# Ledger of designs, part 358: VH-VL binders against o60147

Target 1, 175 residues: o60147
Amino acid sequence: MLEKNKYLYIFRHIQTNQVLLSQGNVLKKTALFQLPYPLQKPVAPNGMRPAKLRKDHWVPLLKVEFPNESMFQSVFMQLLNYRKYRSVQPLTSDLLKLPIPVRRRKIMRQEVPNTIADLADILNKEKFPENSVRLQLSDKSDSEYADWPPSVQIDSEEIKLSRGFREKTTVDEAR
Below, E stands for the ipSAE of ESMFold2; O stands for the ipSAE of OpenDDE; V2 stands for 0.75 times the mean of E and O plus 0.25 times the DockQ between their complexes.

## First folded at step 17 (VH-VL)

Design kg13 (framework fv_dargistotug; at its last look DockQ between E and O 0.59; V2 from the best seeds 0.72)
Fold by ESMFold2, look of step 17:
Structure kg13 (fold): chain C 175 residues (1-175), chain A 118 residues (1-118), chain B 106 residues (1-106)
Amino acid sequence: as target 1 above (175 residues)
Amino acid sequence: QVQLVQSGSELKKPGASVKVSCKASGYTFRSYGMNWVRQAPGQGLEWMGWINTYSGEPTYAQGFTGRFVFSLDTSVSTAYLQISSLKAEDTAVYYCARGPYISYFDYWGQGTLVTVSS
Amino acid sequence: DIQLTQSPSFLSASVGDRVTITCRASQDISSYLAWYQQKPGKAPKLLIYDASTLESGVPSRFSGSGSGTEFTLTISSLQPEDFATYYCQQDYEYPTFGGGTKVEIK
């Protein structure tokens, strides 16, 4: 049986709390396209996508191990779609009445809880075997943003890496 | 048994249109991106862009934003490349290739030769 | 766009030779580099992804190394079926390919 990537890596921005989903333990520049702006038609809040990936500004939020690659890919694509759907929805009246800088910060601060809730919603609706999905968090209190199905085993060990998702027992990605 | 089967070769005149199909089987179609890659005779590989098979949203590489259209029919797990206003420079083999979201390409179609000649 | 420069463009070698092909990126792409083999009239075949991970079913004589801006594909003992054109491809940004390296019989 071929073993390809079965891990979802989620990063959080240290200042804005924006979220990036990754198929690898080091962010690609294309991950920035998950953020709402700039778009060809700006239907999302202005100025929320940085022009450059500052890898030193993105830290681990959580990591998920799936039983196999195809299950990982299914969840990954669904999660991307949840984020896209949310990013193109009309802004609420409460948000629209805020000054633009305040509105941007409020939208960005919602990304962590929203992403965790979306992940749990997908996992609750999927027919995964009990304890087949291992979830590791950098801050275990973040698991409180959602109700997790029996398929999810929340690891008691937090992710303690200050940057990236590099494992202590693996070789450097730089090779 | 992942397979990508493309439609047959095309001979076209300048100004015509062509639509290349890529039928996928052996995997969950909406879980992997579909890419289009061009190779002119005797030349290297050129990424044209991809289509998100989950959402249907296309992304086009620089130089492919005008006459090239990617589309899907998810009911038959098929991706399409349409090229309008064909030019002689469009003569090439066109490949579909699947991969993870904006990644490497692990499975390729057999290629479709499009020849544009007066 | 990230430009990939392959070296050499052409390489003449004998069966049994060790062959090394280089791919240089115009900017740091971490380890997001793949290698493909293409024979005339055929689709490219993935050999290596993430710089050094061998695709399933690819002979162990193929190996990849490098990170950042400089990468190599090595064929430890060239076989008759290895005479082909080899392409590198980065996926740190939207994909781009190197210009190719044609490996020919000496």
Scores: ipSAE 0.679, ipTM 0.848, lowest interface PAE 1.4, mean pLDDT 87
Fold by OpenDDE, look of step 17:
Structure kg13 (fold): chain C 175 residues (1-175), chain A 118 residues (1-118), chain B 106 residues (1-106)
Amino acid sequence: as target 1 above (175 residues)
Amino acid sequence: QVQLVQSGSELKKPGASVKVSCKASGYTFRSYGMNWVRQAPGQGLEWMGWINTYSGEPTYAQGFTGRFVFSLDTSVSTAYLQISSLKAEDTAVYYCARGPYISYFDYWGQGTLVTVSS
Amino acid sequence: DIQLTQSPSFLSASVGDRVTITCRASQDISSYLAWYQQKPGKAPKLLIYDASTLESGVPSRFSGSGSGTEFTLTISSLQPEDFATYYCQQDYEYPTFGGGTKVEIK
């Protein structure tokens, strides 16, 4: 039986470096709801939640393959929680000294390393079996943002995905 | 095995409140979102919204804001739907349904009939 | 808001028949479509997700196809237990359901 929901795709915005989690290789509009700054007239370059999903504005950051759906779901939900937690934390005095647009950009620039670090932290806590989680990065250097547990096997090959999505294939049916 | 067990049928008067429970078992409660779906008598299915079982954050569909409240008791793996100021048009079967993050629904409760009648 | 239009709303068929139900989306939803079966007095049951992936435990006579805006649920050989109402549901955006297709005995 084919396992389902065992693939985590993470995308980053090409301008803002905002991060979206995806349960498949095609970004859904609902992914935008992960962004912490919803406004009535959001513009992505300003660090806001855009009203529309521009798939061409998002590039793959990494792909994670889990042994099963349960592990995937656990990590996925925790990643969302980590992001939410950061979004509601009080701003530091240094950030408050900056104009709002600059502040937002600075915060967003940290989303990629923070997300990667979050993932590693979650996986460290989960204590999954050795080499049971396969991590594939678009940029191998991004793996340096965290110390990875033995459960994670980092692929030597970089992911090759189209911006915002890749058409589902037989191998990706399980999401 | 995964099970969602909902509370029993409710008969309420207009203006009253009702709280429907959905107890989950057979999986890690906080790993899947909990959705609420309404079905009026003889009608189709309508997604009401969902609650993030990990964070507790609810999201309501359009038309289900204000009088509808999603909540959790994670200690007993239970999700709740509260409807206040009940109206006759609220008469429906309400389902809780497990699903990945804002996705499809792989397991459903048996449904709870809420009848609002004077 | 994405609207799903199912056709037909009602379908009369006999045991052994090939049944086809169509779901049309108001916009491109890629392959993010699920199919459900609902029998009277029962909760919906997931049949297919991601347009064509059969849910575990679902008979192989059920199949889904399509992408973008047009999707199809097919029952290759209708069985007595298949008489029910079927719904499509998209999860590209906030979930919405089709109006349903009631498959009745001819």
Scores: ipSAE 0.832, ipTM 0.913, lowest interface PAE 0.5, mean pLDDT 91
ESMFold2 (binder alone), look of step 17: mean pLDDT 94; pTM 0.954

Design kg14 (framework fv_dargistotug; at its last look DockQ between E and O 0.62; V2 from the best seeds 0.72)
Fold by ESMFold2, look of step 17:
Structure kg14 (fold): chain C 175 residues (1-175), chain A 118 residues (1-118), chain B 106 residues (1-106)
Amino acid sequence: as target 1 above (175 residues)
Amino acid sequence: QVQLVQSGSELKKPGASVKVSCKASGYTFRSYGMNWVRQAPGQGLEWMGWINTYSGEPTYAQGFTGRFVFSLDTSVSTAYLQISSLKAEDTAVYYCARGPYFSYFDYWGQGTLVTVSS
Amino acid sequence: DIQLTQSPSFLSASVGDRVTITCRASQDISSYLAWYQQKPGKAPKLLIYDASTLESGVPSRFSGSGSGTEFTLTISSLQPEDFATYYCQQDYEYPTFGGGTKVEIK
């Protein structure tokens, strides 16, 4: 019996560049709990949580295909922990000199490169079989934020989706 | 082979405390969250919250933010529910259940009946 | 908080019957709906997740369908071991459960 493939879906906010990790190709409202406190009570120094999930504001960043649930769950939980760890670390003196709104924006804009680097770090430390993990990006140049282990096969085709992780229909494929 | 084994039933007086254990085996403990679900006698199921087994950070549902404490001992793959200042309305079966991040619950403990009476 | 309304609350059926249980959500939850079976004195057992995905080891006579706000659990040919209480549960937001549907012997 072959194990079912499991997918990690990572979304990027179109304005803030914040990142959400997802177990499915449609975001749950609980995904927002991955972000710091709500905007109306912005206590956290490094990010803000939108009040509502506006699905039209979250676009594909990357998709990872794992051969089984065990590998997926290990990576997913580690990614969440990397983000939490980073969110509670002391800020640098350079960041602390900035006005709070500027500081928050600068921190949020690092979420994409940081998440990609964290993913690669996890995959480099894991002993997954060669080519067992398929990575597809919306912008292939984003793969340059990290060095990838032999277990990762980077798909040459970019994600061509403008809304969620559904593939667009072409006229030839619609026949 | 996934198994969640809970501690035995408890009979307590109002005002006392209880600590329910849930020992996990057959899987990587830190890869799945641990949820707590309450079922009063003859009633339905009520999610109390969960604990992130990787970070140890708990999340409590509304109504469970005071007297209820989730904790872990990852060295023995065990989650704990502690209820302080017990009230008669706390009488229920308490289940632990594992699952992905804010998801469905694929494996459940056998339940622990906590009875609070004078 | 998302409310789930199950219908019917009680259902009497015979072995071999086709049984359908409905769960309605107070808001759009996409496909994030699970179904559980619970027998007296036992913990719930997962049957279906993501609205229609059958959990491993669950008999194929169980099926789930629906999306958005309306969902169904179907047992195509009821067996003696299927007499139990069935709960739906959403995981789009903080998990909540339906009120349950007890399936009894006619």
Scores: ipSAE 0.677, ipTM 0.851, lowest interface PAE 1.4, mean pLDDT 88
Fold by OpenDDE, look of step 17:
Formats: sequence, structure tokens, C-alpha cells
Structure kg14 (fold): chain C 175 residues (1-175), chain A 118 residues (1-118), chain B 106 residues (1-106)
Amino acid sequence: as target 1 above (175 residues)
Amino acid sequence: QVQLVQSGSELKKPGASVKVSCKASGYTFRSYGMNWVRQAPGQGLEWMGWINTYSGEPTYAQGFTGRFVFSLDTSVSTAYLQISSLKAEDTAVYYCARGPYFSYFDYWGQGTLVTVSS
Amino acid sequence: DIQLTQSPSFLSASVGDRVTITCRASQDISSYLAWYQQKPGKAPKLLIYDASTLESGVPSRFSGSGSGTEFTLTISSLQPEDFATYYCQQDYEYPTFGGGTKVEIK
């Protein structure tokens, strides 16, 4: 019997560097709901939530394999919370001096390092067993955005996923 | 083991309010979203929305805004559905259902029948 | 919203029969499709998720297949306890359910 989903995929937008969390290797439309800005036109480079998911605009950032679904879900929900928390924080005076579109873009560009740092922080707090969490990055240098706990084993191989999704295979049947 | 236990059947008059509870056990409450699904008598299943059990943020499906309120008491691992200004068409069985973030529903409450009748 | 159309709405079958239920989505939902069984007066029970993954504890006579816009639930050999209503549900977008398929005894 197949195990339930224990794979976290994180995607970044190729233009805005916004980040989406995915419960599996296929980016769902519901992932757009993670974006902090309301649904408006025009779409994302302007820092707004797009009405449609353009999978070709998203590239994989990292993949995390957890020991089980429960651990995955815990981390996933916490990641969402961290992002939400940041989105509602007061803006700094420096940011307020910028035009809104520029401001939004600047904020969005921080999502990648912030998300990685969040993940590390969450995992540090969770105190999972040593080497029980496998982290695979599209760019190994991204791992430098955080100090990782002993529970995290960083793969030497970089992830090679298609933009927006990777079709399910017999190798990765999580979701 | 995972269990969702809902409050008992309700009989209400039009215009009244009802609050259905869903107590979760056997898992980390804040790790899974809680969904609400409505089923009118003899009808199919209808997703009403969900509440993020970690943040408390609710999301309502189309048609379930305004009179429907999702809430939590995390201290007792309980989710609530409140319906105000009840109408006859609100007569249905209401289910809470655990599920990952906007996903499928792996565990369900036993359902709560809400009957709205004059 | 994504509409799911199940067919047939009603199905009469006998114990031992191979039963097939179809669910069609109004747009591509990849493999984000679940199947539920509901018996009268009971809550739905998850059978299949991600189109083809069998939920723990579900008999192996149940299987799911399909991707994109067309999905199928198959009961290889219908048992007495399998007479129920079955629903498909997509989670690619905001969750929606099919209209249901009632499997009745012939």
C-alpha cells in the first residue's frame, strides 16, 4: 500500500520570485490562494494574485521528503502560517517610500529566502529524528539561506522538475 | 485513532441561528484543515468551505458567505459552524471533514442534521 | 468552479458483478480526484485519493484510474456491503463533488 503524501514541493515564480507550497509534484490552482494579495487584474508581476494558474511561470525551488504524512502536514501548515504572518506585518519606512508595484515586487523577492529560513526554523523546532527529512534543492546555494538541523539531510543532487509540475510516476506517488 | 465527533441534531425556526460543533481527536488538530460539507435531504455533497486550523482563517465556498461562519476552539480541538438567519433551504446534514490544505477528506464526522421548519 | 459529471447516476448490479463508475471533469484536474462511498444515514467514506491511491483499510476490489478529465472507479466484484452511493471529488481547485452514483441491487 502506498503511503500518503509526505512530499513538500516549493515553487517560485520566474518573474516575481513568489513562492507556492505544493502538496505534491503537480501545482494545483488552490496553491494561488497562498498569495497574500487579493485577486485582481493584472496578474502577478504587479504583486497581485492571478486569476489563473500559469504552470509555466513557476519553477521548482525545493523538494522535501518527510518520514510520514503527519510530519509533512505539520510543517506545511506552519509554513503557511509563517508566510501569512509576514504578509500582515507593518511595512518598514523604507518600503513605504516606494511605489506600490515596486514595493510589492521587493517584498515578493524575499519570499524565497524567507520560506527557506522558515522551513529550517520549523524543522529546528520540530526536532525530527536525525537525517529523517530529505531536502533536495534546485539550486544548492539556496540551502545557505538557513542553518539546517540534524534532522535534515541535503541531497547532493539537485531537483530536476518541469515548470509548475512533475507528472506522477511510480517513483513518486505521493501526490 | 482519528475521530471527528459532531454535536447532535438541531431543530430550528426560520430566522434562528445554529452552531454545530466538531470535536477532533487522535491527531494534531492544527496540522489538518477542517472542511464543512452540506448534504440536503436526498441530495449530493456540497463543499461549504474550510478553516485553517493553524491560523484560524476561514475560506467559504460560493454561496456560503455571510450567514455561515467557521470558527475554532483549538484548546479543545473543536471546529464550529454557525449558521445565522436560518432558512428552510438550510435543512441538511452538515459534516465536518478533515483534510489537507484544500484537498480530499480522509475522516468525517458523523454529521449533524439541521432542520429548519416553521 | 470545476464541474464533475458522474455516470451513470443509477446503477443496478448483482453481487459478484464488475461495476464501473465514471467521473468527468470540466477541465484538466491532473490526478487530483477522490472517490467516496456513502451509505444511507452515514458519512461518506474515502475510498480512493489522487485518482488511483487506495485509502488504507479499503478493500482491494476497489480501484481508481484516470487523469486529466476522465476518471473511473471500479469494483471488481461487487459485495453486498458495496451497495451505496459513490461520489467523486476534485481538489485541483476549490473542492467540488460529482452528483453521485447510486449502486443498487438488481
Scores: ipSAE 0.833, ipTM 0.916, lowest interface PAE 0.6, mean pLDDT 91
ESMFold2 (binder alone), look of step 17: mean pLDDT 95; pTM 0.962

Design kg15 (framework fv_dargistotug; at its last look DockQ between E and O 0.52; V2 from the best seeds 0.00; counts 0 for: pae E 3.5 > 2)
Fold by ESMFold2, look of step 17:
Structure kg15 (fold): chain C 175 residues (1-175), chain A 118 residues (1-118), chain B 106 residues (1-106)
Amino acid sequence: as target 1 above (175 residues)
Amino acid sequence: QVQLVQSGSELKKPGASVKVSCKASGYTFRSYGMNWVRQAPGQGLEWMGWINTYSGEPTYAQGFTGRFVFSLDTSVSTAYLQISSLKAEDTAVYYCARGPYESYFDYWGQGTLVTVSS
Amino acid sequence: DIQLTQSPSFLSASVGDRVTITCRASQDISSYLAWYQQKPGKAPKLLIYDASTLESGVPSRFSGSGSGTEFTLTISSLQPEDFATYYCQQDYEYPTFGGGTKVEIK
């Protein structure tokens, strides 16, 4: 039996800085359901979900290693709920004063810091054992968006991959 | 030990309703989604959808968006499948199955046979 | 919709035989493929997930391989308790199951 660590994989869109959460190192098609689109119902002349992921548009943001599946599942479900809760909150007066294209870009650009802060908040509340959770970032300065509990050990090495969390396979190369 | 224990078999007439229960134990109920899978007599497996046990939000597969309702009682770690306006074609074994969010199913209930006949 | 086609639908074999079951997906599903065993009157039991990862407590005579669109389940030496129906299932998107492969004693 192989001892398998449980990983949370978080991706960032290279242009918009939108964020997707993943249980595997390759995004599933259903990950697109995490995007809050349309923002409020019913408001959707173009509310359809993209038909296909563009894997070259989604790059690693961070990876979290958990010692067991139960810890991972608890954190993952809470992260999804935090994002859903935020997506239904009313917009601030300052945001509403902006033209829609500018407003949308400002909201999307906050997804990275918001997700990192959410993760840290959950980990602070969960009271996991010291150094039981390993965090690796593509840009170590992103750790500055939050204060991390003693349970988190931040890896000194950054993620260096530019196309997801694993290398292309022979099957992918043939496409 | 993870267990999913379902309610007993049901014999119903067309037009009636049925509510199948699935009681979970041995794990943190709100950390794993609950799926429903149908198997008609002599047929293969058919995913009906799932319910997010943290938020209570259901997702229904195509063909299961009308008469089928998923619900939860998280205080007793129980998921429910309600089928209204039963038809003969609803005769099947109904399974609950636990899994990671939108993933494979690592634990299954024993199944509940629902028979719909005149 | 992602269709999974299992081959063969039916297989007759003897105790000790090596058997291989194939599952083909209608599109690339990476390694998001699971295998289940189901005996009559019983719930399915997870054998393999992520194409090749053996579930805890499953005998090592079971193995899985494949990626992309073609996957296999192999039983290296059939035991009496292995005569059952086997299903593949993808979770790249909303789950779908293969049609099943019934393995019977010859």
Scores: ipSAE 0.382, ipTM 0.773, lowest interface PAE 3.5, mean pLDDT 85
Fold by OpenDDE, look of step 17:
Structure kg15 (fold): chain C 175 residues (1-175), chain A 118 residues (1-118), chain B 106 residues (1-106)
Amino acid sequence: as target 1 above (175 residues)
Amino acid sequence: QVQLVQSGSELKKPGASVKVSCKASGYTFRSYGMNWVRQAPGQGLEWMGWINTYSGEPTYAQGFTGRFVFSLDTSVSTAYLQISSLKAEDTAVYYCARGPYESYFDYWGQGTLVTVSS
Amino acid sequence: DIQLTQSPSFLSASVGDRVTITCRASQDISSYLAWYQQKPGKAPKLLIYDASTLESGVPSRFSGSGSGTEFTLTISSLQPEDFATYYCQQDYEYPTFGGGTKVEIK
């Protein structure tokens, strides 16, 4: 029971750097609904929310292993909330001065560092046991976007990049 | 242990409204989504939608927009389903079910029978 | 929406029998498929999730297999308490259920 659903994968779009949270190593179509600006006919990189999940457009950003499902779920839900909160915040005057396409791109570029910072912030607040959360990044330098609490141990090995999702093998990782 | 306890059976007339409650216990309420599933008599299961228990944001399945409203009272770890302008075809057992974000459902309420009859 | 088609809709079996229920998805859902058991007048009970992972407390005689578009629930040796209706459910997109398979006593 404790091993159930304890893996968080965060994916980034290879062109837009948009971020998707995944409960497991395979992206669901519903993950697209995390994107804050739905368009009727969106196509990345011009659109904010693609109509279809192009698996080949997404790569793992990081993987987080939690001690149990409860801890995972708590962090996952909070991450979604942080993202939603930002999506509804008024745009800064600087952003408003930019053409809409440029503005959108700029916002999207911030998703990776913002998400990482959010994760760290949430984990800091949760006060999980020391070294109980394992973080693996596709790029170790991304860890510099935040200060991590003692509960987080950063894996020295970078996550292997695979577009779309990792197929389940005989050794299940996420669920 | 995780428990979802729903309100009792309801008998309503067409046009009336009903509000079904689902009280959760044994876990952190805001960490899991709450789903609603309908089952008409002798029929299969139908997902109605879910509510994000952290943000309060509801998502409704197609066919369950308008008359169906998901809500929360987080202070008592309770989710609600309100159905307005009840129709005979709304007669069904309604289940609340805990689940990870838009995933499967690991714990279910006992169900609430709503009967709509003139 | 993703449609799930279960087969058979009805199955008659005896205690001790090996029972197999199939669920076919209208499109590739990877392994995002769950199985539920429902007895009359009771709420569904989760048996298997992610196609093959047995839920805690579920007897080992239950097993799930498959990926993509075809999935199978197997009861290796049917027990008296296993007579019920079984549903598959996908969570690759917004959840949808199969039509159910009623396992009846022969």
Scores: ipSAE 0.683, ipTM 0.878, lowest interface PAE 0.9, mean pLDDT 90
ESMFold2 (binder alone), look of step 17: mean pLDDT 94; pTM 0.956

Design kg16 (framework fv_dargistotug; at its last look DockQ between E and O 0.61; V2 from the best seeds 0.00; counts 0 for: pae E 2.03 > 2)
Fold by ESMFold2, look of step 17:
Structure kg16 (fold): chain C 175 residues (1-175), chain A 118 residues (1-118), chain B 106 residues (1-106)
Amino acid sequence: as target 1 above (175 residues)
Amino acid sequence: QVQLVQSGSELKKPGASVKVSCKASGYTFRSYGMNWVRQAPGQGLEWMGWINTYSGEPTYAQGFTGRFVFSLDTSVSTAYLQISSLKAEDTAVYYCARGPYLDYFDYWGQGTLVTVSS
Amino acid sequence: DIQLTQSPSFLSASVGDRVTITCRASQDISSYLAWYQQKPGKAPKLLIYDASTLESGVPSRFSGSGSGTEFTLTISSLQPEDFATYYCQQDYEYPTFGGGTKVEIK
């Protein structure tokens, strides 16, 4: 039968700027396990994992369209590994001087640019066919966090969805 | 063609150990997670956990922490389930199953029957 | 832990019958529900994922529907090779399976 396009969905938290990767346009609760540590671990300065998934707190950051599952799975698993690798890196002395809440906020604010850079790094290494991967961003200026390979075609239109990647409903639009 | 081929059935005494292998072929081994699923005789399916084939990091379901160990040999695209200190209640068919990250299971091994009896 | 309750647990049917199997989740799992078929002595086989997406190579007489907490698997015209046990499975959280529905010949 014919291969269907696969999509990587990347979400950003509206306040903390933490990032979650998703294989579907609706976040699973297991996506929270991408975050380093539960909030109740005060000695883990870059870890903050909410107990519940609040879907109204996560907004689109970007979407990547792959022509098949094989390409998608390769990128997705590598991105997860990059995120774990960054979570175990040593902290600088300047960060260690900060109170834990302040330190966590500083670390979390790097997740958006770091994730975009990591995605581009993976795509540069994978040597996918030219223009085979379509990238769409909520804020097109975010593409400037990285140099993109010839395989990536950046969509001229920004993502229009207001909450997650699913279509809005009256219930979902409540403040 | 994607295939998962498991090692043959095992007959063991209580207290022994067993290591079930699951050899993958027909796809990029490190791109899909490897899951282990247990089915006791006449019973339903029970997810035991999974191993991230890219990083080698295992995750165990509740009740499968301790005597159960997942491991990999990526050089031969093979996942392993080791069960130590076997008990009679460990008698079951053990399946390996491939899937996307914490998702559905699109390909399954043929199953390995482990029988534990005195 | 998300519990999946399948009904009926047992179903007797004839070739050509339309059969419907239900799976109810203990909480909202969006569309993250899969269906498997298992014949005696064989591994499970994926039929449906994401509640309604038919796996490649699965006959079109199989269909899935539902979202949230209630899901159905439908076989529009039962064939001799469809007598098996059917399991639902959620992947909204760590995977759990329903108890199964055995479909036997009447």
Scores: ipSAE 0.554, ipTM 0.824, lowest interface PAE 2.0, mean pLDDT 87
Fold by OpenDDE, look of step 17:
Structure kg16 (fold): chain C 175 residues (1-175), chain A 118 residues (1-118), chain B 106 residues (1-106)
Amino acid sequence: as target 1 above (175 residues)
Amino acid sequence: QVQLVQSGSELKKPGASVKVSCKASGYTFRSYGMNWVRQAPGQGLEWMGWINTYSGEPTYAQGFTGRFVFSLDTSVSTAYLQISSLKAEDTAVYYCARGPYLDYFDYWGQGTLVTVSS
Amino acid sequence: DIQLTQSPSFLSASVGDRVTITCRASQDISSYLAWYQQKPGKAPKLLIYDASTLESGVPSRFSGSGSGTEFTLTISSLQPEDFATYYCQQDYEYPTFGGGTKVEIK
């Protein structure tokens, strides 16, 4: 039997590179609530929170397996917090010179490396047991965005998840 | 073990305010969201919203904006629900419930009955 | 909002009976559905999450199935302590509950 809530999936938008955290391999609509720019009728390519979840627009970025639910939840909540913190920080002068749509896109492009760095930072602070956390990336080069603590074992194999998530089944690793 | 202990029953008059507490123990408070669920007498369960226990950010369900305020005291692992300008229709049992990020609710408080009566 | 419709609202059964409760969602929620048991004067208790995963400590006579828009909770052999109200809850979007199914003694 699989332990619940020990798998973190991070997805990126194929156009905007926005990032969503998922507690399973199937994105819920609630994941969209993580996006920092909520508008009533936004389109993701414009750097806004879409009204509907288009699963086919999201691809897996990485998968993290934690030893237990407690560790997962701790990291998950902190990741959310880090993301929000960045979203409310004052913009740099360079960004302010850009039109709002361009600015938003530029910010969103940084979400992938920032999220990876956040994850590493959080894990560094948590001081989990050595090799207790398994990290699998869709692109191994993405691991270079951060220095990983000894608790993290990076999988030599890249994740094979694809766009268009299937419904959760009893064999799913999400929970 | 995980426990959520809520404050006792409240009897209030219309227009008054009430603040219900939910003290959590047995787990890392900031690692799980805290949800509030209302149940009117003889009725079903209604999700009122949740508060991010890490950031303190509340999210209110439709119908629970304005008079309802979620808050935290993380130093004592306690979540609060405040209802202002109480109405008779606010009479219900209010539950706090732990859950992952907008997921199911694995642990519940015992509930707090709030009765609003003239 | 996603509406959950439970059926039946009331169910009369005897000890030992096989009981099935249905929950229908207004839209596809994948497997993001939970089941709760609530006894009078008590808080709800989580039975099943993710449609079919049994919560720790819950008797094996409880089982959940379904995906998409139709879900079922099954009690293989009803026990005296199982007389209660059962609720489904979706977490695909902001949480919503079904209307509940009260299982009463026949």
Scores: ipSAE 0.791, ipTM 0.899, lowest interface PAE 0.6, mean pLDDT 91
ESMFold2 (binder alone), look of step 17: mean pLDDT 94; pTM 0.953

